# Designs tried in a protein design chat: VHH binders against o26223. Part 84

Target 1, 191 residues: o26223
Amino acid sequence: MKLLWTSQHIKVTVHIDGKVSKMDVLEAIKTRRSIRKYQDREVPEELIDKILDAAMCGPSAVDERPWHFIVVRNREMLEKIPEVHPYGAMVKDAPVAIIVCCDSSLEKIPGFWVQDCSIASQNILLAAHSLGLGAVWTGVYPLEDRVEGIRRLFSIPEHVIPFSVIPLGYPAENPGTRDLFDPDRIHLEKW
Below, E stands for the ipSAE of ESMFold2; O stands for the ipSAE of OpenDDE; V2 stands for 0.75 times the mean of E and O plus 0.25 times the DockQ between their complexes.

## First folded at step 6 (VHH)

Design f20 (framework vhh_8pnl_2; at its last look DockQ between E and O 0.21; V2 from the best seeds 0.00; counts 0 for: pae O 11.4 > 2, unsure alone 62.7 < 65, placed apart)
Fold by ESMFold2-Fast, scan of step 6:
Structure f20 (fold): chain B 191 residues (1-191), chain A 120 residues (1-120)
Amino acid sequence: as target 1 above (191 residues)
Amino acid sequence: QGQLVESGGGLVQPGGSLRLSCADAGFTFSNYDMAWYRQAPGKERELVARIDTGGSTNYADFVKGRFTISRDNAKSTLYLQMNSLKPEDTAMYYCARKPFEEIVYHFDYWGQGTRVTVSA
C-alpha cells in the first residue's frame, strides 16, 4: 500500500510589503538545497545570531557540545579560503561564512565530536533556509591539508579542529525540489 | 572524476525532434543531480532542464511541454528528448553534473557541448 503524504498545516502568508513563508519542519528539511550562488547583499548580524543559536541546540554525545564558530565577513579573508580549500571557490563570492570548529578540550568521549559538529553544520543549513538564506557545507575534516590550511589562515589553536566552512547569503539560484524517498532502504523488523 | 560527453545534436527542420545523450564516465552518476543547459549565438548560457537523483524533473518555461529530461543510472547516461523544435532552440547544448548536495568535492562537470541547429 502506498502512503499518501499531505500536510494541512503549511500556510503561505503573503504581505503587501514582501513575502513571509511559514514552513513546518518537514517542509524545511525536504526543500533545503545547497546554495552556491549569492546575491550581492549583506546578511544582518541578527540572522547570524539566530542561525548560531539553532546550531548549538543539536543533540551531543554526553552533552559535550564541543562546537565553536568563527564568523567571517572580511572580504580579503573569504577570498583566501579557496587557496587552502580546493573546492571552496564559491566562498569568495559569499557575503559571510561560518567555520564550524571542535574545541577538543571540551571533548568527553573520543571521536563523537565529528557527529556533534555534523549536527551543528546541518542545523546551520536548515536555520539559514528557514530565514530565507542559502548555504552550503564545504567539508574540511578529515582532510588533513584542508584542516591545516584553514587552521593557519584563521589562527586556530592546535586544540581546536576546523570541521566545515559554510558560506551563506541570499540565494541567487533555485535548484528546485528533490524526491529521494526510497522504500527499498526501509526494513521492517529485520534486515 | 569523470568526463561528460554529449551526442545527438544536428541539423533539423522546424517541428522536428532530436534526442540528446550525455554519457558520464564518473563513478557516482546516480548520486548527482543532472542538468541540460544551452547557449544560443550571442546569448548567455541558460538552464533548460534538471533532474534529481530520484527522477523528479524541473523545466525552464520556454521548453515546458516540448522537452523531456530523463536518466539511466545503470548506463550513467542523461537524455534530453526535444520535440516540436523551433528556430529559437538553435544553440550549443551542454550536459552538466552539478554538485547539488555534495559536501567534499564541489565541482561543476561540463561537457564539450553538442550543436543543435533548427532551420529550413
Scores: ipSAE 0.411, ipTM 0.745, lowest interface PAE 1.5, mean pLDDT 85
Fold by ESMFold2, look of step 7:
Structure f20 (fold): chain B 191 residues (1-191), chain A 120 residues (1-120)
Amino acid sequence: as target 1 above (191 residues)
Amino acid sequence: QGQLVESGGGLVQPGGSLRLSCADAGFTFSNYDMAWYRQAPGKERELVARIDTGGSTNYADFVKGRFTISRDNAKSTLYLQMNSLKPEDTAMYYCARKPFEEIVYHFDYWGQGTRVTVSA
């Protein structure tokens, strides 16, 4: 099957070895990998600010912007996350994690907050990558025990729903690039 | 639920054979590259053999043709046929799946291990 694609060259400024460089947005999307091993190196607050700025740039249903973010740097709190999220063991080794939450009082259109918070979560991954960091999305919603565990651990109000926990740091692994393009998933005009 | 469970270990004399099995109770066994690792007491875990989703295999140099990794995707089971066993092969043997780009929910990437002891 012959496919018609448009190339987009949107540059994103990155800091690599103390220098600012440009990374095309398609390059960022193609080269981002889930990173589960991190250097013993602090992540500067200004990088977290840039990542959260990017997270909030995502579209949302009727511009409702239902997201809230908890930035976790406290070692004891990071070490407790695996107790309520057992498959998120890498979180205890991260210098920082971001918890993406939905404040249901901000919903304008019921039920679309999952899409909204998913967009914010993916933007966090891409922004972290563009800044020389590695991250992985660990799932909280819709697993009820995990939602409640995270809510209790971080004193999250009943009307706020923790959606994802994203540990991040300078990568201590390099999984490499993959080619995942599958033409069989593309349907022209009809299924 | 998302667990990898190894079996088939035991005590065997040098020159003997064992067949290790790893049952995957996860969602989609066939989507993962799989591997066997081993760890002797006081040593780090080391790769023994790897098999990708298409069946292509790679082996550590110390295997020297003695072990064969295989998979049965229909039964969600990984195997390691171990022949010509030596005392140096004594270790806990672990089944592993290679992490991919999944959102992390509830998959174990490592089994609990099965013990292999090779001694006279």
Scores: ipSAE 0.239, ipTM 0.675, lowest interface PAE 2.8, mean pLDDT 86
Fold by OpenDDE, look of step 7:
Structure f20 (fold): chain B 191 residues (1-191), chain A 120 residues (1-120)
Amino acid sequence: as target 1 above (191 residues)
Amino acid sequence: QGQLVESGGGLVQPGGSLRLSCADAGFTFSNYDMAWYRQAPGKERELVARIDTGGSTNYADFVKGRFTISRDNAKSTLYLQMNSLKPEDTAMYYCARKPFEEIVYHFDYWGQGTRVTVSA
């Protein structure tokens, strides 16, 4: 059965006009792109709340929910993030960034916090996209220089590990959609 | 897995120009961010220029407007127009493809490279 994946060119009309189009889950997943250019427009707190709500709805190992979130709107702080994050240049241009952190004291099983925070981070991206915002996952962990840089910058205690920095804003770019399906990565029953 | 094939390198005098090409035969070219890197003898590989799927470009500081990265999705080809070449631009130039979404910005697919030599 040749699954004719009709590459429906989902024209993700990124409505630049801030209209919150309701996306279904698959649409959000498939059409999400990293956005690194933002409009000079503030993101309402209500949207951030929705995004954070989504971030906390993901599963975690044994329901440990080790995540914490730092919401950064301060312009000076946003401008400092690139100093400790070499690939975080776009953060200075974003109206807001979310720093996803792990409180290690909340871990029930060691090591799964990476998955937990990844899920939270991805949910942030998907939620943002579904709300008409653009975002990008800038990795902090496991790069020690970035971890320590962000830690110092935001006075994060030692038992808390910064995981990702996610700038958000209304998109000022449209990178288009990608078809990332690769059948060569699918193995049936065995490798 | 598609192979990136660079071409267009050669010997050029200071102030000269070269146009590098990178043919992408293996993947849907338009789906990926692309970049040029270079590596001089005894130095680390460094980013020269990048272009994303939307056509947005970024350049290293040393480029200073001398180079232009571009892409032709119809031809599945990446280009680097290099003008005002300097001896310090002598390096192996590599085409790179970003195969995944950014967590840490890096490229995992590389061509064999094309050698650029700038000398009087």
Scores: ipSAE 0.007, ipTM 0.264, lowest interface PAE 11.4, mean pLDDT 86
ESMFold2 (binder alone), look of step 7: mean pLDDT 78; pTM 0.790

Design f21 (framework vhh_8pnl_2; at its last look DockQ between E and O 0.23; V2 from the best seeds 0.00; counts 0 for: pae O 12.6 > 2, placed apart)
Fold by ESMFold2, look of step 7:
Structure f21 (fold): chain B 191 residues (1-191), chain A 120 residues (1-120)
Amino acid sequence: as target 1 above (191 residues)
Amino acid sequence: QGQLVESGGGLVQPGGSLRLSCADAGFTFSDYDMAWYRQAPGKERELVARITEGGSTNYADFVKGRFTISRDNAKSTLYLQMNSLKPEDTAMYYCARKPFEEIVYHFDYWGQGTRVTVSA
């Protein structure tokens, strides 16, 4: 009854959230916040599938699509991430994390994979938010010690570069929204 | 880099008022969310109130209606106006600078705290 529970759970979270399944894209962008505290509540596989589908919808340099994703649910592994990522402590409390990676053998233009994986990472954050989940991007690349630590922990081959670790779950905090529009950052015609 | 310094605590009677202040010498103050936490003896620290860099506020249920968080970005100062104080509000109160949408470092900064005691 997993598929049925997942569908009913989405309906329940939409009731509690009121907007999970029908959120406008601009609303999602404006209201998404980094969430670092999570309920003790599992995230259905169906939602992870939707999030990863969204992650892969982003554009990439010459359509190279260099991204790979590791889905981590094992408690022991989640608890080990802070040992190699000193600022990833909230990951141990998440029901699931997604590691965004670059497969450098798919790279067609040197160095653009960073933009590609950034796009995928942001799509994960937005999709999670639209589904009533909270997430936060914890940076791995370009910090060499974090890259090697995550690679070793998850048996990631040398031609694959871990880019970010994104813990997610049902939020246990509500930071509110922010008005960050700054007209001084806008330059018409010239700098 | 700046350090947070809380002040304004003290002894007050039940029903009284206090205004806590938190000074941050850094000019990055206006770019950060700020919060007040408290810790009673033998308890974990708990959130009291939070204010975004843009002024939006959120309060713990136990203090809603009695406390007001505010900020003065020109003075790099955070405030907590505490009214209708109760004995259960007795605690050390800490100012915190919360990370904005930070992706590299995810740690909070605290001051040393200011003590609030509500009793005769």
Scores: ipSAE 0.234, ipTM 0.651, lowest interface PAE 2.5, mean pLDDT 85
Fold by OpenDDE, look of step 7:
Structure f21 (fold): chain B 191 residues (1-191), chain A 120 residues (1-120)
Amino acid sequence: as target 1 above (191 residues)
Amino acid sequence: QGQLVESGGGLVQPGGSLRLSCADAGFTFSDYDMAWYRQAPGKERELVARITEGGSTNYADFVKGRFTISRDNAKSTLYLQMNSLKPEDTAMYYCARKPFEEIVYHFDYWGQGTRVTVSA
C-alpha cells in the first residue's frame, strides 16, 4: 500500500498581519515553524493566557503537572537572556518570552518531568502558531550552564529547573513549510 | 535521506587558501542551519563556523576573520572559504546540518568529511 503522501504544499500563509486564523490541529502541527524574527508589536495578554492554558492541557506522568511558567516582558530581562543562552539571541527581539520550568517537588515519578515540560513547551508552540504568533523552542535543560544561567537571572529556586525559553511574537519571517516525513524511520512490526 | 557531501579539501601551504563545499542532496537546504566542523587527529571535533537558515553567521574564535561560511540555497550548497591557513588548521572538515528543531543544539547530520592539510 503506497501511502501516497500527497505532499499537499500547505502554503502556510503565515498571515504576517496578525490575523488569528483558526487552524485545525493537524494544520497547526504540520505548518508550525520556528520563528526567530518578530514584529515590533506587543502580544496581547489574552493571547498569552490562551497559550498558557494550552500549555497546561497536556498530559503529564501520573498527572503530576510539574510545570511552572515565567512570563517575561521586561525589556532588560529579555535582553539579558542571550548572555546566558548562546542560542537565545532572538529573545532580545521578542516582545515576550515564556520560560517553562519544572518544580521538582511536584514530581511523582522521577524523570518524567522532561516529557511533561516538553509537552507543555510544544503546546506553547502550537498554540502560538494557531493564534498567528511565531515562537521558537530554545532549549535550556539539560545544559548545565544554561540551566544555571537562567536560574540566576530569574532567581529560580534550586528545586525548580528551567527547561526551555520560548520567545513569542508576531512573526516577521516566513521560513516556509517542511516535509519532515521520513519513511525510513517507520518500521513495521519489528526493526 | 539526504546526504551531505563535502569537497574542496587538499594539501596547501601555510598562508594558502581553500574553499570547501558541501552539497546537500537530501532535504530542502534552505530550511536548515548549517555548520562546518573539524576534527584533528587525536582531538575532539570542534565547531568552525555556523550559518543559520536566515543567513546569520558565527565563527569559532580561532578562525574568526580568516574563514567565511556562506550558503547558496539555489544550489543547496554550503561553503567555507578558508584563507590564511595555518598548520593547526589541519583536520578533517565536516559539513553538518542542524536537526529540525531549535531544541537540539548539536548537528546530527554529517557528511563524510574532506581532509585539509596545511603543511610547508
Scores: ipSAE 0.000, ipTM 0.237, lowest interface PAE 12.6, mean pLDDT 86
Fold by ESMFold2-Fast, scan of step 6:
Structure f21 (fold): chain B 191 residues (1-191), chain A 120 residues (1-120)
Amino acid sequence: as target 1 above (191 residues)
Amino acid sequence: QGQLVESGGGLVQPGGSLRLSCADAGFTFSDYDMAWYRQAPGKERELVARITEGGSTNYADFVKGRFTISRDNAKSTLYLQMNSLKPEDTAMYYCARKPFEEIVYHFDYWGQGTRVTVSA
């Protein structure tokens, strides 16, 4: 109950500024960029709740929904992530990070949990962007050293697999959008 | 792999112009977002301009209308055309190859920098 009480207490003490962006879906998809620099500004718990709600709305194989999420706001813990994730240096500068995990006990069909957790991770990135935040997916699975490092750092049980670490915050950089449409990758009626 | 090498910096009077170049001998220049950053003494490194692999550009407010970022993928070279230079533009200028939408290896490649001094 201490963890539930702590989460509820955080919601009570944070003054929520939250106006949702009126971005349409195609605009969100096309303008979302990986953000690795964040303002020194707290993210309201209401926005994290909206992001996690969106993450859980993704499709999953046989509707298994194997995802679990760890929300990390503790500065000491965020600062330790680069020790076990060599390319996660930006995480220590973020006000919050979400660790996407698979609870293997919820798996109904072998191997599809990777796709399920990928879908959840992308929904976190899109939802964050739509709410005026920036985020980046830092890969954990299938790199065994990163999986083991994150597991040990956050006391994750053996039946749960850390999949990605997603730091997020108010963006302190504004990258341009990409035009990646390649008609040579589209085949009509046949290959 | 490959090193970024900046050139074109120097001393110029206020109102003058300089063109910076960044040569990338790396794998596939055209696959990467590229950027120019600057750092004045005692200040943090700040983004000046960014160009995506597709050629879309973004500029910091303090250089809009004065600076133009461009790339030549055939020459693997990034440019920054700097017009109407001000003393406040005095800094070491760095070329960077950005990790774009990479999810595994999140590192910027940085050049060694080229110094720009704007003074009478």
Scores: ipSAE 0.437, ipTM 0.750, lowest interface PAE 1.4, mean pLDDT 86
ESMFold2 (binder alone), look of step 7: mean pLDDT 78; pTM 0.786

Design f22 (framework vhh_8pnl_2)
Fold by ESMFold2-Fast, scan of step 6:
Structure f22 (fold): chain B 191 residues (1-191), chain A 120 residues (1-120)
Amino acid sequence: as target 1 above (191 residues)
Amino acid sequence: QGQLVESGGGLVQPGGSLRLSCADAGFTFSNYDMAWYRQAPGKERELVARITTGGSTNYADFVKGRFTISRDNAKSTLYLQMNSLKPEDTAMYYCARGPFEEWVYHFDYWGQGTRVTVSA
């Protein structure tokens, strides 16, 4: 059977423990991992478009939807990101990166753009995973040196704030699954 | 900080056992989650087992009941006891130091690996 187009449908088919499994929303959330090693393969523009469509579908405070995205495929630009982001070394090895930004002129309620851009960033990670790609969120805001370094590198206007840099590609590592459920963090009716 | 150094790999017959060690020259070993990964020829690197600073363990389904991860903080050493080895376990085994799912201050501390070959 041809599995190469499964990631373009409602459900994603992946090989887990040597078996073919379908990935629904809950499974995608539970099995998504940060991926920092990528195959030397180009990511089709169609997949990036699907990821960005998903990124814009997040809930937004007062529906301000302040997010803007920069898609970086230029190798020379990707190789410069580690110079301004000390923990972004893996970005230079990725075929593409998405920079999530806030256009502060679209802000309707002070401060909630951080949550808006966090939601967009997580949607990028989940959408990438659902499409058979791997990605990792590298933090930019609120670290001033990283914010200004990324701004200068990509000619970002002063009223726009770079929030995160997310390299992505076909995964070249499998960090496995995590068992993170902790019932001690759940309080019934009161703290 | 210090480099991770794996050892204990070798050639073993199916059903055999090996004990891998990972020495961390870092003075803060006890402060980090540790993991064993493996990579077989032509395949991606995959998690085998993880152990937290508190000693909680997590295993990939394909090694549950056969492998045991442990740590000795006094010796700054991570171990992987591998029993009932199968040809499918043939891979380069890597030690890694966490944290693994962070986005601000990533620590990517990997060793050079130790080779395990399970063959008759």
Scores: ipSAE 0.269, ipTM 0.635, lowest interface PAE 2.3, mean pLDDT 85

Design f23 (framework vhh_8pnl_2)
Fold by ESMFold2-Fast, scan of step 6:
Structure f23 (fold): chain B 191 residues (1-191), chain A 120 residues (1-120)
Amino acid sequence: as target 1 above (191 residues)
Amino acid sequence: QGQLVESGGGLVQPGGSLRLSCADAGFTFSNYDMAWYRQAPGKERELVARITTGGSTNYADFVKGRFTISRDNAKSTLYLQMNSLKPEDTAMYYCAKAPFEEIVYHFDYWGQGTRVTVSA
């Protein structure tokens, strides 16, 4: 798949029935849930483009921005992911998955690419949720067998590290919300 | 770290019913998403039904309309009501629990299983 436009061309607001969906940032953060069941319905390319634009907007150590993304829509390839990722069974039922990768040749400060790719992964989850989609982060790095399996399956070069596999689609489940605020984890002025 | 203990399995004729129970003896049950999985001989483990902390349910297509998952947070117990049982439902049934937002694993905690046999 290819991005059809740059982020500068994606700033057109689409109004449907005179209304814009209202989900502020705090609501999106608090109500986003891991979604592992998807409708049998394709995700438009334009929504994937918006999600990837958001993924690339995260902060990055020394602005190294080492992330690369593989967009997988091919059903045969999606069906092979569970063979190399034991807890990625839901991926075979998703209409699309994004593989977040780090190009180590772009790394300016050793080790910070993990934070960079974590930020990109979370932005994908939040952007998907804000667009009415569901997604889940399935872990790849630092599990060596999963890293190598995903690398071989998608012909990823040795200097590129697959970090996460994120299936996404229109949600076919509603897990609700949780209240996770724990004041005992907040320390004022000192530990 | 609580032990999940399944019960209620047995031998039943096609068209019969069974109710499975899963008790959580040592954990904060209400904080976890709960699921029933099954594994038939020579096949992979597959999701049968899932229930969230808020009571939202999901079912595999092959049991939809026949099985009902429910939970009792006061008793720390998960249930699976199985109606109109078919020979294809013959399997070991497992209870599982997981935090909603896990990155590495679907389910961190599994039970020991209970066997269901539907006689031809």
Scores: ipSAE 0.115, ipTM 0.509, lowest interface PAE 3.2, mean pLDDT 83

Design f24 (framework vhh_8pnl_2)
Fold by ESMFold2-Fast, scan of step 6:
Order: C-alpha cells, then structure tokens, then sequence
Structure f24 (fold): chain B 191 residues (1-191), chain A 120 residues (1-120)
C-alpha cells in the first residue's frame, strides 16, 4: 500500500491498484491496536488538530464537555513521564503525547466526566489510527499517585484532573488484528 | 488457584546466568501481554520486563542489556534469560499476564514464584 498526503496534509489516503481508498469507521474500530513503538518522525500539527477535533466530537453528559488537552512535544518533558507513570516508558520514545484532562469547573453532573474523558480518549485512538498513526491509552485516573505525579509534572491546577496520557506517532510495530467477537456475551431478550 | 507456574530459579555466583520459565496452564496464553516481576525481602514487587502479544519488549533500566524476555506461544511459555547477574538481582521472580489492549497495566499474579539467589 501507498499513502498519499493532500496538499494541506489534512488527510492520509491509501492508494491501491490505481484507486484511492480510505479507512471506513468499522474498519478503523476493528483494526485499531495499541501501538507502543514509534518511528523517529514528527507528526504534523495538522494531524494533531484533526485528532483533537475528533476528540471533542464525542457525546458528553448534559453537554458539559469538560475536557482540556495538553499537547506535549518537548523531549525533556516526554522523558520525565515514565518517572510518574510506571507503565508509560514508551512515551519517551514518542514524538508527541496528548494528556486528556477534566476541568472540574465545567462539570454539570457529578461523575460523568469520567465517561466524557473516556470517549475523548477513544476518539483520539480511532482518529490517530484512521490518519495512519499509532497510539496507546496509558491510564492515569483513578490511580492517585499517577494523577498527582502528572499534575505536578505539567503544572496542572488543582481543579483539573489528568485522566489519560496518549503517546502517538507513526507506528514502528504491527501487532496484526484479532477477531474478538464472542457470541457467549450476547443475550437475546434475557440473561 | 494459580494458572502460572514459574521455574528455573536457583543459586548462582555473581556474573553467572539463569533462564527462568513460566508455563501457563490455561489455553489463552497468546491473548495476553506477559511480564516478569521481582520482589526482594522487605521490598515492594517491581516490574523487570514485559512482552506484548506481538513480541514487543520493555525492560526496567536496572536490567537493560543484561536480561532478555521472550515467549513461545506454541508452548504457552514465557522466558527470562538473565545474564551478568548481580547480588542486587536476588529476589523471588513472578510472571504475570494482562491483555494487550490494557490501559492500566495491572497484572494478575498467579504463581508462587521462583527464587533467584546471587551470592559469592
């Protein structure tokens, strides 16, 4: 397969047999995998903008939309994340990471910000995949040590809660796809 | 009851080598990320190395260049090749498993561990 860029670098298109195709929604969902190894290659600002736009398009409880995002490209800061997140070692090798946060001052209904931030995090992963990038969700909330570590590292105010750290880049690994459909988890009409 | 059985520990002199094995009694081994942890007396359990379902590896800084983690899905077995062993490596070694698409990375601890003692 050959990847094409538009003149604005706002799309990644797969070129097959003289035809241009792009990943549809079901394909993106089924083939997305966590990626923890990245090429030494910068991610264009335009792609980050598209990913963040997608993150903000998810449903939100009472339309509270409490998320804020920190985009981290600074190598020294990326290298410090594993010190406060024990399973974030891959972040130091990523060209960029997005920290998904909840601004509690925007919360309209208690507790639903977790769902709001989960939806935003998943949209980041799907959007990244659809654009030819790889990403992984590294969990922060509700682990108090990680929440406070990330808060201190990035000077996050007390009313803002870091939820997830998502490194992303051009993938340097291909774990393949899995068939995860399990009909035993589907109950018709009753348990 | 445990599903993971560790073996291969023993007494070795500094600079020596050991290979640890972890056999998964279940038939779902290939669906899990695998890791080796260790715990020295009076210390908390710490991550040594991990390997994903696809074979990507991670190592703690204190073992980089000395230890190699690998897996054999056909044999449902995880390995840790330990070279250039130091007295500081003395610990009980545990294998653990977690799905590849894990976001928190808390592993199941199912084995009794295998003891590694490095002494002159």
Amino acid sequence: as target 1 above (191 residues)
Amino acid sequence: QGQLVESGGGLVQPGGSLRLSCADAGFTFSNYDMAWYRQAPGKERELVARITTGGSTYYADFVKGRFTISRDNAKSTLYLQMNSLKPEDTAMYYCARKPFEEIVYHFDYWGQGTRVTVSA
Scores: ipSAE 0.183, ipTM 0.576, lowest interface PAE 2.4, mean pLDDT 84

Design f25 (framework vhh_8pnl_2)
Fold by ESMFold2-Fast, scan of step 6:
Structure f25 (fold): chain B 191 residues (1-191), chain A 120 residues (1-120)
Amino acid sequence: as target 1 above (191 residues)
Amino acid sequence: QGQLVESGGGLVQPGGSLRLSCADAGFTFSNYDMAWYRQAPGKERELVARITTGGYTNYADFVKGRFTISRDNAKSTLYLQMNSLKPEDTAMYYCARKPFEEIVYDFDYWGQGTRVTVSA
């Protein structure tokens, strides 16, 4: 029997000897989907390092780069995340999760850290996808119960704000692609 | 964002067939992944089948090979063709407009449901 949640219609080319991903940027953006089902396979540390490198390459307001990352591989800790994040049930089944945080002591322009951490989160999703992994952004900030729950669970200092929890792994589902281009949302010269 | 209206349920004998329909008056229907859920008496709602905007389909193991999910974007309608029905398929069936890329909640918008009873 074939795997129930896989599809043969998506082409993502990766050199099997680990040399390079052949997905171009537009292809990565258009074919990335939220993945909530993962294979029982560990993600190599080298791939996590590549993903975090990509996360830190995003633009930030006044180049403040306020992001810090917690890499969670401990099964007991992953299993506790759904207790403080009601819609993060998939995290317990992931081999690893990245928690994107803002160190407020690094903030130079008030409020822009949200955009900075959003950019880092999206870069994590795109980099994971380009490397043959699946991931999903589960929202933490600005929901105060989730912020405090994650802070407590991972001993995060008061001046650091947990922004998102991103479980990732080798995908065990293939939801296909979306047709999202809507010309009615494009206005020429004026609204 | 509109209402989902399920129809097509009824009483059938084991081995019978039903076609469920779900009408969504929203003009963004073609941009949503859609799903069918069911809730048997005394149980929680469970996912039956999903169909993406790209036409890819996923099925729960308990309906594998028997049910077919499809969509008609011109009519803003989702379908579930149910063949070889079993007593275990008896449930209220709900369609859902799925925000699969949602980052805050794992919620669905669904209607009142349509009842399927498989009995001799």
Scores: ipSAE 0.340, ipTM 0.651, lowest interface PAE 1.9, mean pLDDT 85

Design f26 (framework vhh_8pnl_2)
Fold by ESMFold2-Fast, scan of step 6:
Parts: structure tokens; C-alpha cells; sequence
Structure f26 (fold): chain B 191 residues (1-191), chain A 120 residues (1-120)
């Protein structure tokens, strides 16, 4: 069984016009890795716009789409994130970070905003990867100290909940792929 | 606090074999993906092999077919079986307990390393 599920190489296809990109959605999902080291290069605004467009395309409970995003490029503000997020040290070295938030006034069904913001966060990671960038999801909600620290640092209103902080940039590390398929976690027709 | 301790390095002739071990004192060993890295003088650390909590493995191209990574969760120990050693494998070898895709904690724990020298 194990022989069927060995780790694959990252696939890159040269297009007819000489363009090079990573393959389809399945390859993007399988080869995306958390990136915590970034080149000293700015990320173009156009790429951030594409990432945020993708973030808003996820499914949402009762189509409530409660997500709001803060784009942080200010170096002084990025350098302050580790003061309120104890495991956010890498953010200070990133050229940009996206804070995913829930506007609770847009909530139509209690509690599902967590899934909505999780979907948006994962779409940010996948979109960044597909565009040649690296990113990492640093958890904020439901850790109360991180929620309140990020809220105060970015002047976030009380009815808005900071969910995740996602630094991103051009990767300065090259982790390989993971082969995580575990058939023992798949049950046919019942447990 | 958890600490990684590598052992098993040494001097071998080309074509020889070594088995490296990495002991993790942490009670959560079975909850982490584990990896072996190496660093030759004047070079960056490079990934050699990974193993997930479920036992899935991934290898750098330069060691495929020669090295085997394995884990013993009952002993909280990671292994690297190195066969057909080449002079290019000469390096300090480090194990890492890394929360690679962790959303909550973003710290790496590294060992002190064990030296492998392949004499040509």
C-alpha cells in the first residue's frame, strides 16, 4: 500500500508561450507549505488583490460572508505584532500581512463564522502559493489574549473579531512536499 | 522542557553505512512530524528526510534509495538509516521536531547535531 502513496515532486509546466506555473488546483493543495522566511522583496498590490478576490470566493454558511481583511504593509506595525502574538515573530520580517476578521454584524447563523473565516484563510494560503508567494496562518481566534492584543493594535471595533494573521512574501525557504494520505482514516459506508 | 538529542554519527568509508538516532524527551513525540536536516561547512541547512505522525515519508532527491527515515513512537525516537554513503554526505546531521503546519505554535526544536564524515 505504501508504494502507491510516495511523496511527489512539485510539478511545474512550461506553457506554450514560455510561461512557467505550478499545475492545477490539486497540485496547489498538495504542495502548499507554511512559509515563515521571506525575501527582502515587496509584494505587488495586484497580487494582494488577486489573493483577496480568491479569499472571498469560499463557501459561507447561509452565504453570510462575514469576512473583512486588514492589509498591513507598514513596517512599524508589522514589527509590533510579535508583542501581542507570542508566536508571530516571523511577521516582522514579512513585507505584508493580511489579518482575517469576522464582522459579527454580518452573521446570519450563530458560530459558523469560524468555518467561514477558516475557509477564507485557507484560500489566502492557496492563492498565495499559486502566485509564487509563501504564507503562514498564525492563529488568533479563539485565543483570548491574541484576539484582544490584535484588536487593540489595529483599532478593530468590538463587534469585529480578528481570526488569523497571515504574513506573506516571496519564499526564502524551500520545504518539500508532505505525503499525508492515510487510508486508515477512511471508513466505507460506516465507522 | 523537550530536547532533541542526536547520536550515531562517525567516520566511515565511501559505500559504508551509519544509523542515526534522535531521542525526544517530549511526551508529545507522536503528535509531531519529524525531519532530518544536514549542514556541510559553508552551506545552509538542507532537508534530508521527513516522516509524518502517520508514517508517510518524503526524501530529498540526493538521498532517495540510499537513506530510510523511520520513527518509534513508543521510544520517542527518530532514526535515519544511511546506506551507500558518499563523500558528499559529509555534514552535521540535525533532527527537528517541527510544527510544520501548526496554526497555534510556530517554534522549531532542533537538536545539537551529530557529525558524519565520509572519507574519500
Amino acid sequence: as target 1 above (191 residues)
Amino acid sequence: QGQLVESGGGLVQPGGSLRLSCADAGFTFSNYDMAWYRQAPGKERELVARITTGGSTNYADFVKGRFTISRDNAKSTLYLQMNSLKPEDTAMYYCARKPYEDLVYHFDYWGQGTRVTVSA
Scores: ipSAE 0.278, ipTM 0.679, lowest interface PAE 2.1, mean pLDDT 84

